# Ledger of designs, part 4: VH-VL binders against Mucin-19 (Muc19)

Target 1, 175 residues: Mucin-19 (Muc19), of Mus musculus (Mouse) (q6pze0r851to1025)
Amino acid sequence: STCHVYGEGHFRTFDGESYSFDGLCQYTFLEDYCGQENGTFRILIESVPCCENGLTCSRKVIVTFQDQNIILQDGKVTAVQTAESTDCRERSANLYSIHTVGLYLIVKLLNGIILIWDKYTKVSVILDPSWQNKVCGLCGNNNGDLKDDFTTRHSSVAAGALEFANSWKTSQECS

## First folded at step 14 (VH-VL; from u4 with heavy chain M99Q)

Design t1
Fold by ESMFold2, fold request of step 15:
Structure t1 (fold): chain C 175 residues (1-175), chain A 121 residues (1-121), chain B 113 residues (1-113)
Amino acid sequence: as target 1 above (175 residues)
Amino acid sequence: EVQLVQSGAEVKKPGESLKISCKGSGYSFTDYWIGWVRQMPGKGLEWMGIIYPGDSDTRYSPSFQGQVTISADKSISTAYLQWSSLKASDTAMYYCARQEWYDSSEAFDIWGQGTLVTVSS
Amino acid sequence: DIVMTQSPDSLAVSLGERATINCKSSQSILYSDNNKNYLAWYQQKPGQPPKLLIYWASTRESGVPDRFSGSGSGTDFTLTISSLQAEDVAVYYCQQYYSTPFTFGQGTKVEIK
């Protein structure tokens, strides 16, 4: 399954719902927390406007995964392991790979998530089937059912994209 | 039926401007890249650059950077190749071609019929 | 830039015989994470635009006859026409799409003997 966003916030969810939302805050693109503390990853997005015209010229993507903090910004990627393993042992390496191939920068995570960025505004995420019913966010819930793709952060089904998307802001103080 | 239809042949003088077009139909125009390929008379194929009409992400070959402008108008499913001042060396056949997004063929799967541009005094 | 070199520049083959075209890249175009070679083959018949034959080095595009096959990996690639037909008279181009600028080989002209 594939979710993407491009341009001025043109989304297509894993289950195929298309909508537009041009928010200026940071939003949860997808995560497996879904209202609980026991998640393993988060992918956050922000639109980066062009100077004078306010249109989207880039996108910032923040991936948190197993003590990794991977930031895609301004056509570049930085990856920092911000904490040691839970115990004192060295953790196994190769939790992710980052490559530029073709027109894309590709981040492949050990958990089966592939993030594709054209180094501009378009971001795609590909999930293997093991993620069915296990994710939430602007990409929808990946359950094969279009009727509840607008499920908000608080588990209600919004009637429209605006209510749905704003529920996925990471900070209520942003506006 | 998926098609790319290009504007007709052009005969121009050096120094004139020109904008040629490539109209896509039968598919979601904003979901595919449109590339431009030059073929000089009797020569091979040269990649000039590419645009993603969905967000206007545009890339140029270094050989063509600053020589042409690639653009698109997604409201009419049309990509453009433009010169501000033509040179005799711009005489060539120009093709547009469609390229799929990641995790498909990622090759040029559909080509326009070509636009012959002739620049002579 | 990745340079693509084809050989031969031209070849003449009898109807029904095998035609072989080689393409060599100046560096590897294999992406190890997906195990794909970013190589395409195109056919350009006289007076026509190019047509995609093969992508990922060895995958035939839909509608392309079985007599066309691609092989190779890394830097060395081959297009084979197992039984040349009259309609196969064309110029054939390889192209890498591993990194920008994307580049084509110089072309190989295939003719009937």
Scores: ipSAE 0.714, ipTM 0.873, lowest interface PAE 1.2, mean pLDDT 89
Fold by ESMFold2, look of step 14:
Structure t1 (fold): chain C 175 residues (1-175), chain A 121 residues (1-121), chain B 113 residues (1-113)
Amino acid sequence: as target 1 above (175 residues)
Amino acid sequence: EVQLVQSGAEVKKPGESLKISCKGSGYSFTDYWIGWVRQMPGKGLEWMGIIYPGDSDTRYSPSFQGQVTISADKSISTAYLQWSSLKASDTAMYYCARQEWYDSSEAFDIWGQGTLVTVSS
Amino acid sequence: DIVMTQSPDSLAVSLGERATINCKSSQSILYSDNNKNYLAWYQQKPGQPPKLLIYWASTRESGVPDRFSGSGSGTDFTLTISSLQAEDVAVYYCQQYYSTPFTFGQGTKVEIK
């Protein structure tokens, strides 16, 4: 299944719910924590203001996977080991792959998650079937039920997109 | 049902401007790339560039960067190819073509009928 | 830029006989992570726009007759018309969409002998 966002915050969830939300903060696009401590990944997104030299607005994507932070920003990818890791090991390429292919920058994780970025505003995530009903965030819960796609971070079903999306904000300082 | 319909043939003089159009119908226009391909008389196919109408993400072949402008108006499901000042060497057939997003063929699956542009003094 | 080179530039084939067109890329266009070759074949009949025949090197587009098949991987690709028909007279192009700028082969003109 596929979730995406593009432009000024035009979303489509894994289960097919479409909504618009033009938030200026950092939000959880997708994660498997969902209120628990035993998650394995997070994908966060931010809208980035336009650069002065005629560059258009873009989107920053942060992927936390095991002890790696993978950052997609300004058409470039940076991977860094988390500060909590004390192990000076070289283990980068067997956990994920990063390639520019066709029109896209593609990150494939060992856990069956594929992230596709056009280096501009559109971000797509494709999940293999093993992730059914195991995720949450702006992409919905991938359970095949449109009725609960607006499930907030607090496990309630929001009446609209604004309440739903703001519940997935990660920075308390941002409004 | 699914089709790309291009504007009609043009006869122009060097130095004139031109904007030709490609209207998509029968599908979700903002969910597909629209590319432009040039075919000079008696020659092969040449990729000029591509636009994603959903957010106006536009890429050019280096051979055409600065030579043409690719744009789209998603409110009327139309993509455009534009010259500020035509040259005789711009005489060619111009095709628009639709390209699917990553989760499909990613090839040019639907083509417009072509727009013949003739530039002569 | 990835250069696509077709061979032959033209060929004449008797009706009902096999036609074989080769396409070589200047570098591999196989994306190992999805195991797809980013190669398409197009047919352009006289006076018509190009038409997609094959994508991912070997996948036939819907509505394309069974006599058209694609094969190959990496840098070497082949389009085969197993039994040439009169309506197959056209120019055939390979195209890579592995990296921008996307590029076409120079074309192969197929005629009836």
Scores: ipSAE 0.700, ipTM 0.871, lowest interface PAE 1.2, mean pLDDT 88

## First folded at step 17 (VH-VL; from t1 with heavy chain S105R)

Design a3
Fold by ESMFold2, last read:
Formats: structure tokens, C-alpha cells, sequence
Structure a3 (fold): chain C 175 residues (1-175), chain A 121 residues (1-121), chain B 113 residues (1-113)
């Protein structure tokens, strides 16, 4: 299954719901925490507007996976150990791969999640079937049911995209 | 049906500007790349660059960087190739072509009919 | 830049006989993570735009006759026309789309002997 976002916040969820949300904060694109503390990854996104015209002209992506932060920004990728890790041991370099192929920067995580970035505003995530009903965020819950695709961070089903998407904001101090 | 329709032939003089168009129809214009390919008279194909109209992501061949501008207007499903100052060496046939997003065909699957540009004194 | 070199530059083949066109890239265009060769073949008849024949080195585009086949991997690729027909007279181009700038081979002109 595939989820994507491009431009000024044009989303398509894993279950095929399309919506627009032009938020300027940081949001959870998808994660497997979903209200629990035993998750293994988060993918966060931020739209970066052009100052003069206000349109989105960049997108920042932050992938948290096994004590690593992988940051896609300004056409580049960096990886750092997370600030919350107390273990000084280095993780295996095989936790993920990063390659530029064709027109894309491709991040493949050990857990089978594939992140595709055009180095600009479009981000796609591909999940294999084993992730069915195990994720949440702006990409929906991947359960094959469009009726609950707007499930908020608080496990309620929103009436529209705006309420749904704002529930996935990671900091209430951004507006 | 899926089509790319280009603007008509152009006859220009050196130093003039030009903007040629490529209109997509029969598909979701913002979901596909549009590339530009030059073919000089009697010569082969040269990749000039590509744009994703959905977000305006634009890439140029180094051979054409700074020589042309590739753009798109997604509201009318149209991509453009533009020169600010034409040279006689710009005389060629120019094709637009469509390319799918990742994990599909990713080659140029649909081509426009071409726009002949002639630049002469 | 990845240089694509075709051989021969021109080829004359009798009707019904096999035509073979080779394409060599200056670097591998196989992406091991998806096991795909980023190689396409196009046909361009006189006065017409190019048409896609083969992508991923060996996958035939829909509507392309089965006499066209692609093979090869890494740096060495082949387009084969198993039984040349009159309508196959054209220039054939290989193209890599592994890394920008995408590049074409110089073309191979196929004619009836």
C-alpha cells in the first residue's frame, strides 16, 4: 500500500482517501505508536513555504527508527543518534539504506518501510501487507476501510480533514 | 485518451524569446513527470530536463542548465519550455514526454508530437 | 554522466530475419534493492516522435509486438527484433534513467537489406 503528500498538502492515504491540508506545523505522517509506548518508528513532516508567495516549496521529513533520526531536508539526508538514547553503543549501519536512484532519494528501513522523496515536496511511503491496521497518522490507519480513515490522534473519527489533520500536530505551540 | 499536445512550429530570429507548450489530457496531470527532449536536425535524442507539475520539482541536464526554463501551469494541465534569448544552434525538434512516479514504468511512456523550432537570421 | 553507447550505428537486415542492437552503459544501471535495470528502448520512425518499446530492460510496453524483446543486465543490453517487418524500419534508441541527467544512446538505424 502507498501513502503520499505533495505540493500544498495534497494527501492520499493508504486506503485511498484523498484530502487537502495546508498546515505549516510539524505533523505525524505515520507511526506505529498510535497511543502506545512500544512503537518502533515515526515519520514526521513539515511544509516549508516560500516567503514571497506563501506556497510550499520544500518539505522536511524526520524519520525516527531504532534510536536514529534520519532527516530529509533541503535536498539532503542526515542521520544522527536520537537525543533520548542513553546507550552509547553504535547501531548497525544496516538499519536502513539511503540511495539516490532515478529522480528520487529512497530510504529503506529494515522493517520494510520504503520512503520515497523527490528532494522537494513530494513524499511517498510504501508498506507491505504486514503493516495492515498497525499504523496511524496523516496516512490513515491502513485497515482497508475508508469510513474510519479520519481517525484522530485521540481515536475518534473526525467529520472532516481539518479536524483529523490538526489532531496529528506534534506541538500545540505551533499555529 | 491520454495525450500530450504541443504548440505549433516556430520560426524565430536569434536573440528573441520563445515559450512552447505541452498540454496533457486524459490523465491526472499532477501525478506524472513531464520531460523535454531535443532532437537536432539529423541527430539523436537529448534529455533536457523534467518537471513534476504537482509540486514544480524541476531538474535540468547540465548541458541545458541556464539555457532554458522548464515550468508548468497545473490549472490548465500545461508544461512549458522557454528561452529568454534564442541562438541559431537552438534550431531543433523539441518533444515533451510523460514519465510515471516511482515503482511503475518510469520510462517515457507517452510523447507529444513535437514542436519544430527554427532560429535563423 | 552515464554514457550510453549503441552498436552498430546502422544495420541492414532482410525481411523476416533477426535484428540485434547492443547498448552499453558506462556504469551499472542495475539498482540492487529493487533488482531493476533502468534501461528503456524507443523506436522512432521518420517524421514521428519516439515510442516506448521496452522498459526495465526486458519488459515490453503494451501494444508492442512480441517480436521485440529486450535482455541484458548491469552494463550490457540487447534489443532483438526476431523477425524484421517492413514497418520496423526506424531508428532505435536506448536510454538510461538510473541517474540524472538521463541519457540516450546515439541511435541505431535499422533498414531492410
Amino acid sequence: as target 1 above (175 residues)
Amino acid sequence: EVQLVQSGAEVKKPGESLKISCKGSGYSFTDYWIGWVRQMPGKGLEWMGIIYPGDSDTRYSPSFQGQVTISADKSISTAYLQWSSLKASDTAMYYCARQEWYDSREAFDIWGQGTLVTVSS
Amino acid sequence: DIVMTQSPDSLAVSLGERATINCKSSQSILYSDNNKNYLAWYQQKPGQPPKLLIYWASTRESGVPDRFSGSGSGTDFTLTISSLQAEDVAVYYCQQYYSTPFTFGQGTKVEIK
Scores: ipSAE 0.723, ipTM 0.881, lowest interface PAE 1.1, mean pLDDT 89
Fold by ESMFold2, look of step 18:
Structure a3 (fold): chain C 175 residues (1-175), chain A 121 residues (1-121), chain B 113 residues (1-113)
Amino acid sequence: as target 1 above (175 residues)
Amino acid sequence: EVQLVQSGAEVKKPGESLKISCKGSGYSFTDYWIGWVRQMPGKGLEWMGIIYPGDSDTRYSPSFQGQVTISADKSISTAYLQWSSLKASDTAMYYCARQEWYDSREAFDIWGQGTLVTVSS
Amino acid sequence: DIVMTQSPDSLAVSLGERATINCKSSQSILYSDNNKNYLAWYQQKPGQPPKLLIYWASTRESGVPDRFSGSGSGTDFTLTISSLQAEDVAVYYCQQYYSTPFTFGQGTKVEIK
């Protein structure tokens, strides 16, 4: 199961739905919270425009996993631990791996999520089928059914991509 | 059905500009990388760089950085290789080739027929 | 940059006999997280563009005859043509796609003895 986004907000969900959405806010790409407080991760995305014309030239990706914030931005990856650390090198080595291989920067999380970034606009996430019905966001719900891929943050099925995607905006103050 | 068709052979003088093309058909052009490979007369293959037409992400070999421009026009499924000022040493065969996204082949699976560029000193 | 070195530069093999081409990378091109070797083999017949034969070091591309096989891991790789045919006269290149710039070996010319 693969979800991706590239360019001017061209998405393909885990279940194979393709849509375009070029919003300029921060959105939930994928998470396992889905309306609950006991989730384990979030992946957020932002389209970064080149100039005043609004053309997307990059993406910022924020991964929250355990007590780590992993930020993919400006062709670079940084990790910020939210709790104070006494043995950071061993903790970081157990939570994720980061490698540049081929044309890609690849982040593999301990939970088995693989994030692939070309250091530009394209972001892909790979999940195995065991994540079925356990995720939500712009990537859809990974349940094998295209009919409910446009499930909003409030568990309703939107008629189109715009309503669906805007429901996954993380800040209501962004327009 | 999947094809990369390149523009025809070129004969140029040093200092002239040139833009050669590589048109993809039979597949989703914006979902694949297009790379450029040079082959000097009687020599091996050299990777020049690559572009992802879906978002224009472009990478160059250090040997070719600043020497050529790689671009694409996704509306007509065409990638380009361009020189602003040709040198006699640019005389070579130039191939475009397709490369899949992560976790597939990731090697060059489809090649164009080549464009011979001759630059007479 | 990862340097790819092929051996031999040229070989002559009788029809129906085995041809063996070696390729060595200057550093490992095995990605431990997916356990794949980022090595491809290409065939270039006279007057033609290169053609993909093998990727991931040992996976045969669709439509490539069974007599072609790839093996090896890490830094040492081999292309084998188990029973050379007349149409196999070509130059063969290995290529790493582990790290940019992607690099090719210098090529191995295969001829009929």
Scores: ipSAE 0.721, ipTM 0.879, lowest interface PAE 1.1, mean pLDDT 88
Fold by OpenDDE, fold request of step 23:
Structure a3 (fold): chain C 175 residues (1-175), chain A 121 residues (1-121), chain B 113 residues (1-113)
Amino acid sequence: as target 1 above (175 residues)
Amino acid sequence: EVQLVQSGAEVKKPGESLKISCKGSGYSFTDYWIGWVRQMPGKGLEWMGIIYPGDSDTRYSPSFQGQVTISADKSISTAYLQWSSLKASDTAMYYCARQEWYDSREAFDIWGQGTLVTVSS
Amino acid sequence: DIVMTQSPDSLAVSLGERATINCKSSQSILYSDNNKNYLAWYQQKPGQPPKLLIYWASTRESGVPDRFSGSGSGTDFTLTISSLQAEDVAVYYCQQYYSTPFTFGQGTKVEIK
């Protein structure tokens, strides 16, 4: 299944729900924590507006996977290790791969998750069927039920896209 | 039916400006890339550039960077190729073509019928 | 830029015979993560736009006759017409979409002998 966002915040969840939201904060696009402490990955997104027209010119992506932070920004990728290691390059090579192919920058995590970034506004995530009902965030919960795609960070179902998306802000102080 | 329909043939003089169009129908226009390909008389195909109408992300071939402008109006499912000042060497057939998103079908699967541009004094 | 080189430039084949067109890329266009070759073949008949025949080096586009097949990997690719038909007279192009610009081969003109 695939989730994606593009442009001025046009989303399509894994279960096929379409909605629009154009917030300027940092949001949880996809994670497997879902209110628990034993999560393994988190994908955050931020819209980067154009300086002149206020439109979204890019979408910053931050992937946290184990002790790695992978940042997609300004058409490039940077990786920062959060834990000290004597062999950072070797460990990183085992945890993820990064390739630029065609129009895209592709990040594949060891857990099988594939992140696709066009280096502009569109971000897609591809999940194996093994991730059914194991994720949450702006991409929904991937449980095959369209009716509960707007499950908030607080495990309630929001009535609309705005309430849903705002619940997934990484900081509630951001408006 | 999925199709791309291009604007009609153009006869221009050197120095004139020109904007040709490519209109998509039968599919979600904002979900696919639109590329432009030049074919000079009796010559092969040349990739000029590509645009994603959904957010107007535009990529150019280095050979065509600064020589043409690619744009799109998603409200009317139309992509454009334009010149500010035509040269005789711009005489060619120009095709638009659709390209799908990653790992689907990234080749040009749907082509417009082409727009013949003739530039002569 | 990735340079695509086709061979031969022109090919004359008798009706019903096999036609073979080669395409070579200046660097590998195989993506290791998905094991796909970013190579397409197009057919262009006189006065018509190009038509997609093969993508991912060996996947036949819907509606394309079985006599067309693509093979190869890495840098060397081949388009084969197992039994040339009269309607197959055209110029054939390979294209890589592994890296921008998405360059085409120079084309191979296939004619009836």
Scores: ipSAE 0.856, ipTM 0.936, lowest interface PAE 0.6, mean pLDDT 94
Fold by OpenDDE, look of step 17:
Structure a3 (fold): chain C 175 residues (1-175), chain A 121 residues (1-121), chain B 113 residues (1-113)
Amino acid sequence: as target 1 above (175 residues)
Amino acid sequence: EVQLVQSGAEVKKPGESLKISCKGSGYSFTDYWIGWVRQMPGKGLEWMGIIYPGDSDTRYSPSFQGQVTISADKSISTAYLQWSSLKASDTAMYYCARQEWYDSREAFDIWGQGTLVTVSS
Amino acid sequence: DIVMTQSPDSLAVSLGERATINCKSSQSILYSDNNKNYLAWYQQKPGQPPKLLIYWASTRESGVPDRFSGSGSGTDFTLTISSLQAEDVAVYYCQQYYSTPFTFGQGTKVEIK
């Protein structure tokens, strides 16, 4: 299953729902927390507008996976270990891999999630079948039912794309 | 029918500006990359750069960076290649070509007919 | 930049005979995660634009005759025309799209002997 965002906020969920939304806030693109405290990953996206015309010029992507924060911005990838990580055990090597192939930067997480970024506005996420019905966010819930793809952060089904997308703001103070 | 149609042949003098076009039809223009390829007389193919009309993401070959400008107008499904000041060495055939998104073919599957640019004093 | 080198520069083959064109990349263009080689072959006939023949090193584009085949992996690739036809007279180019700039080989001219 693949989720896409591209251009001026065109989305296609894992289950195939298409919608448009171009907010200027930070949004949960994909996560497995879904109202729980014990999630394992979170992918956030932010649109960066052009200074000239206000169109989306790029998308910043932040991947939180275990104790790693992977930031995709300005055509580059940076990784920062979270300061809260106090695990003294031998850390698993290769929690993620990064490849640049063609026009795309590919981040492959140990959990089988693949993130594809064109270093601009196009972001895709590929999920293994094992992630069925285990995710939420702007990409939907990947449960095979298109009708409930607009499940909000509050576990309700939004009537429209705007309500749905707004529910996935990382901060409600952003408008 | 999916096709790319390029503008007609150009005869210019050194120092003149030029903008040639590549118009797509038969497909969603904003969903594919458009690349430009130069072929000097009797020579091989040279990748110049590429643009994604959907968001105007543009990538240049280092050899052509700053030498040309690639742009697109998605409202009329047209990509452009332009020079601010032509040189005799810019004499060549210029092709536009379509490239699919990630994990499809990603090769140039559709080509324009080419635009011959002749620059001579 | 990845340099693509074709061999030979020109090839004369009798009608019905096999034509073999080689293409080498200066570095591997195999992506380990999807096991795909980012290599394409194009045919350019006189006075025409290039035409895509093969992508992903070995997959024929739709409409391309079966006599055309691509093989190879990593840095060494081959385009084979199993039985050369008169209409196959052209210049053939390999291209990598593994990394920008997406460089082409210098071309191989195929003629009838």
Scores: ipSAE 0.853, ipTM 0.933, lowest interface PAE 0.6, mean pLDDT 94

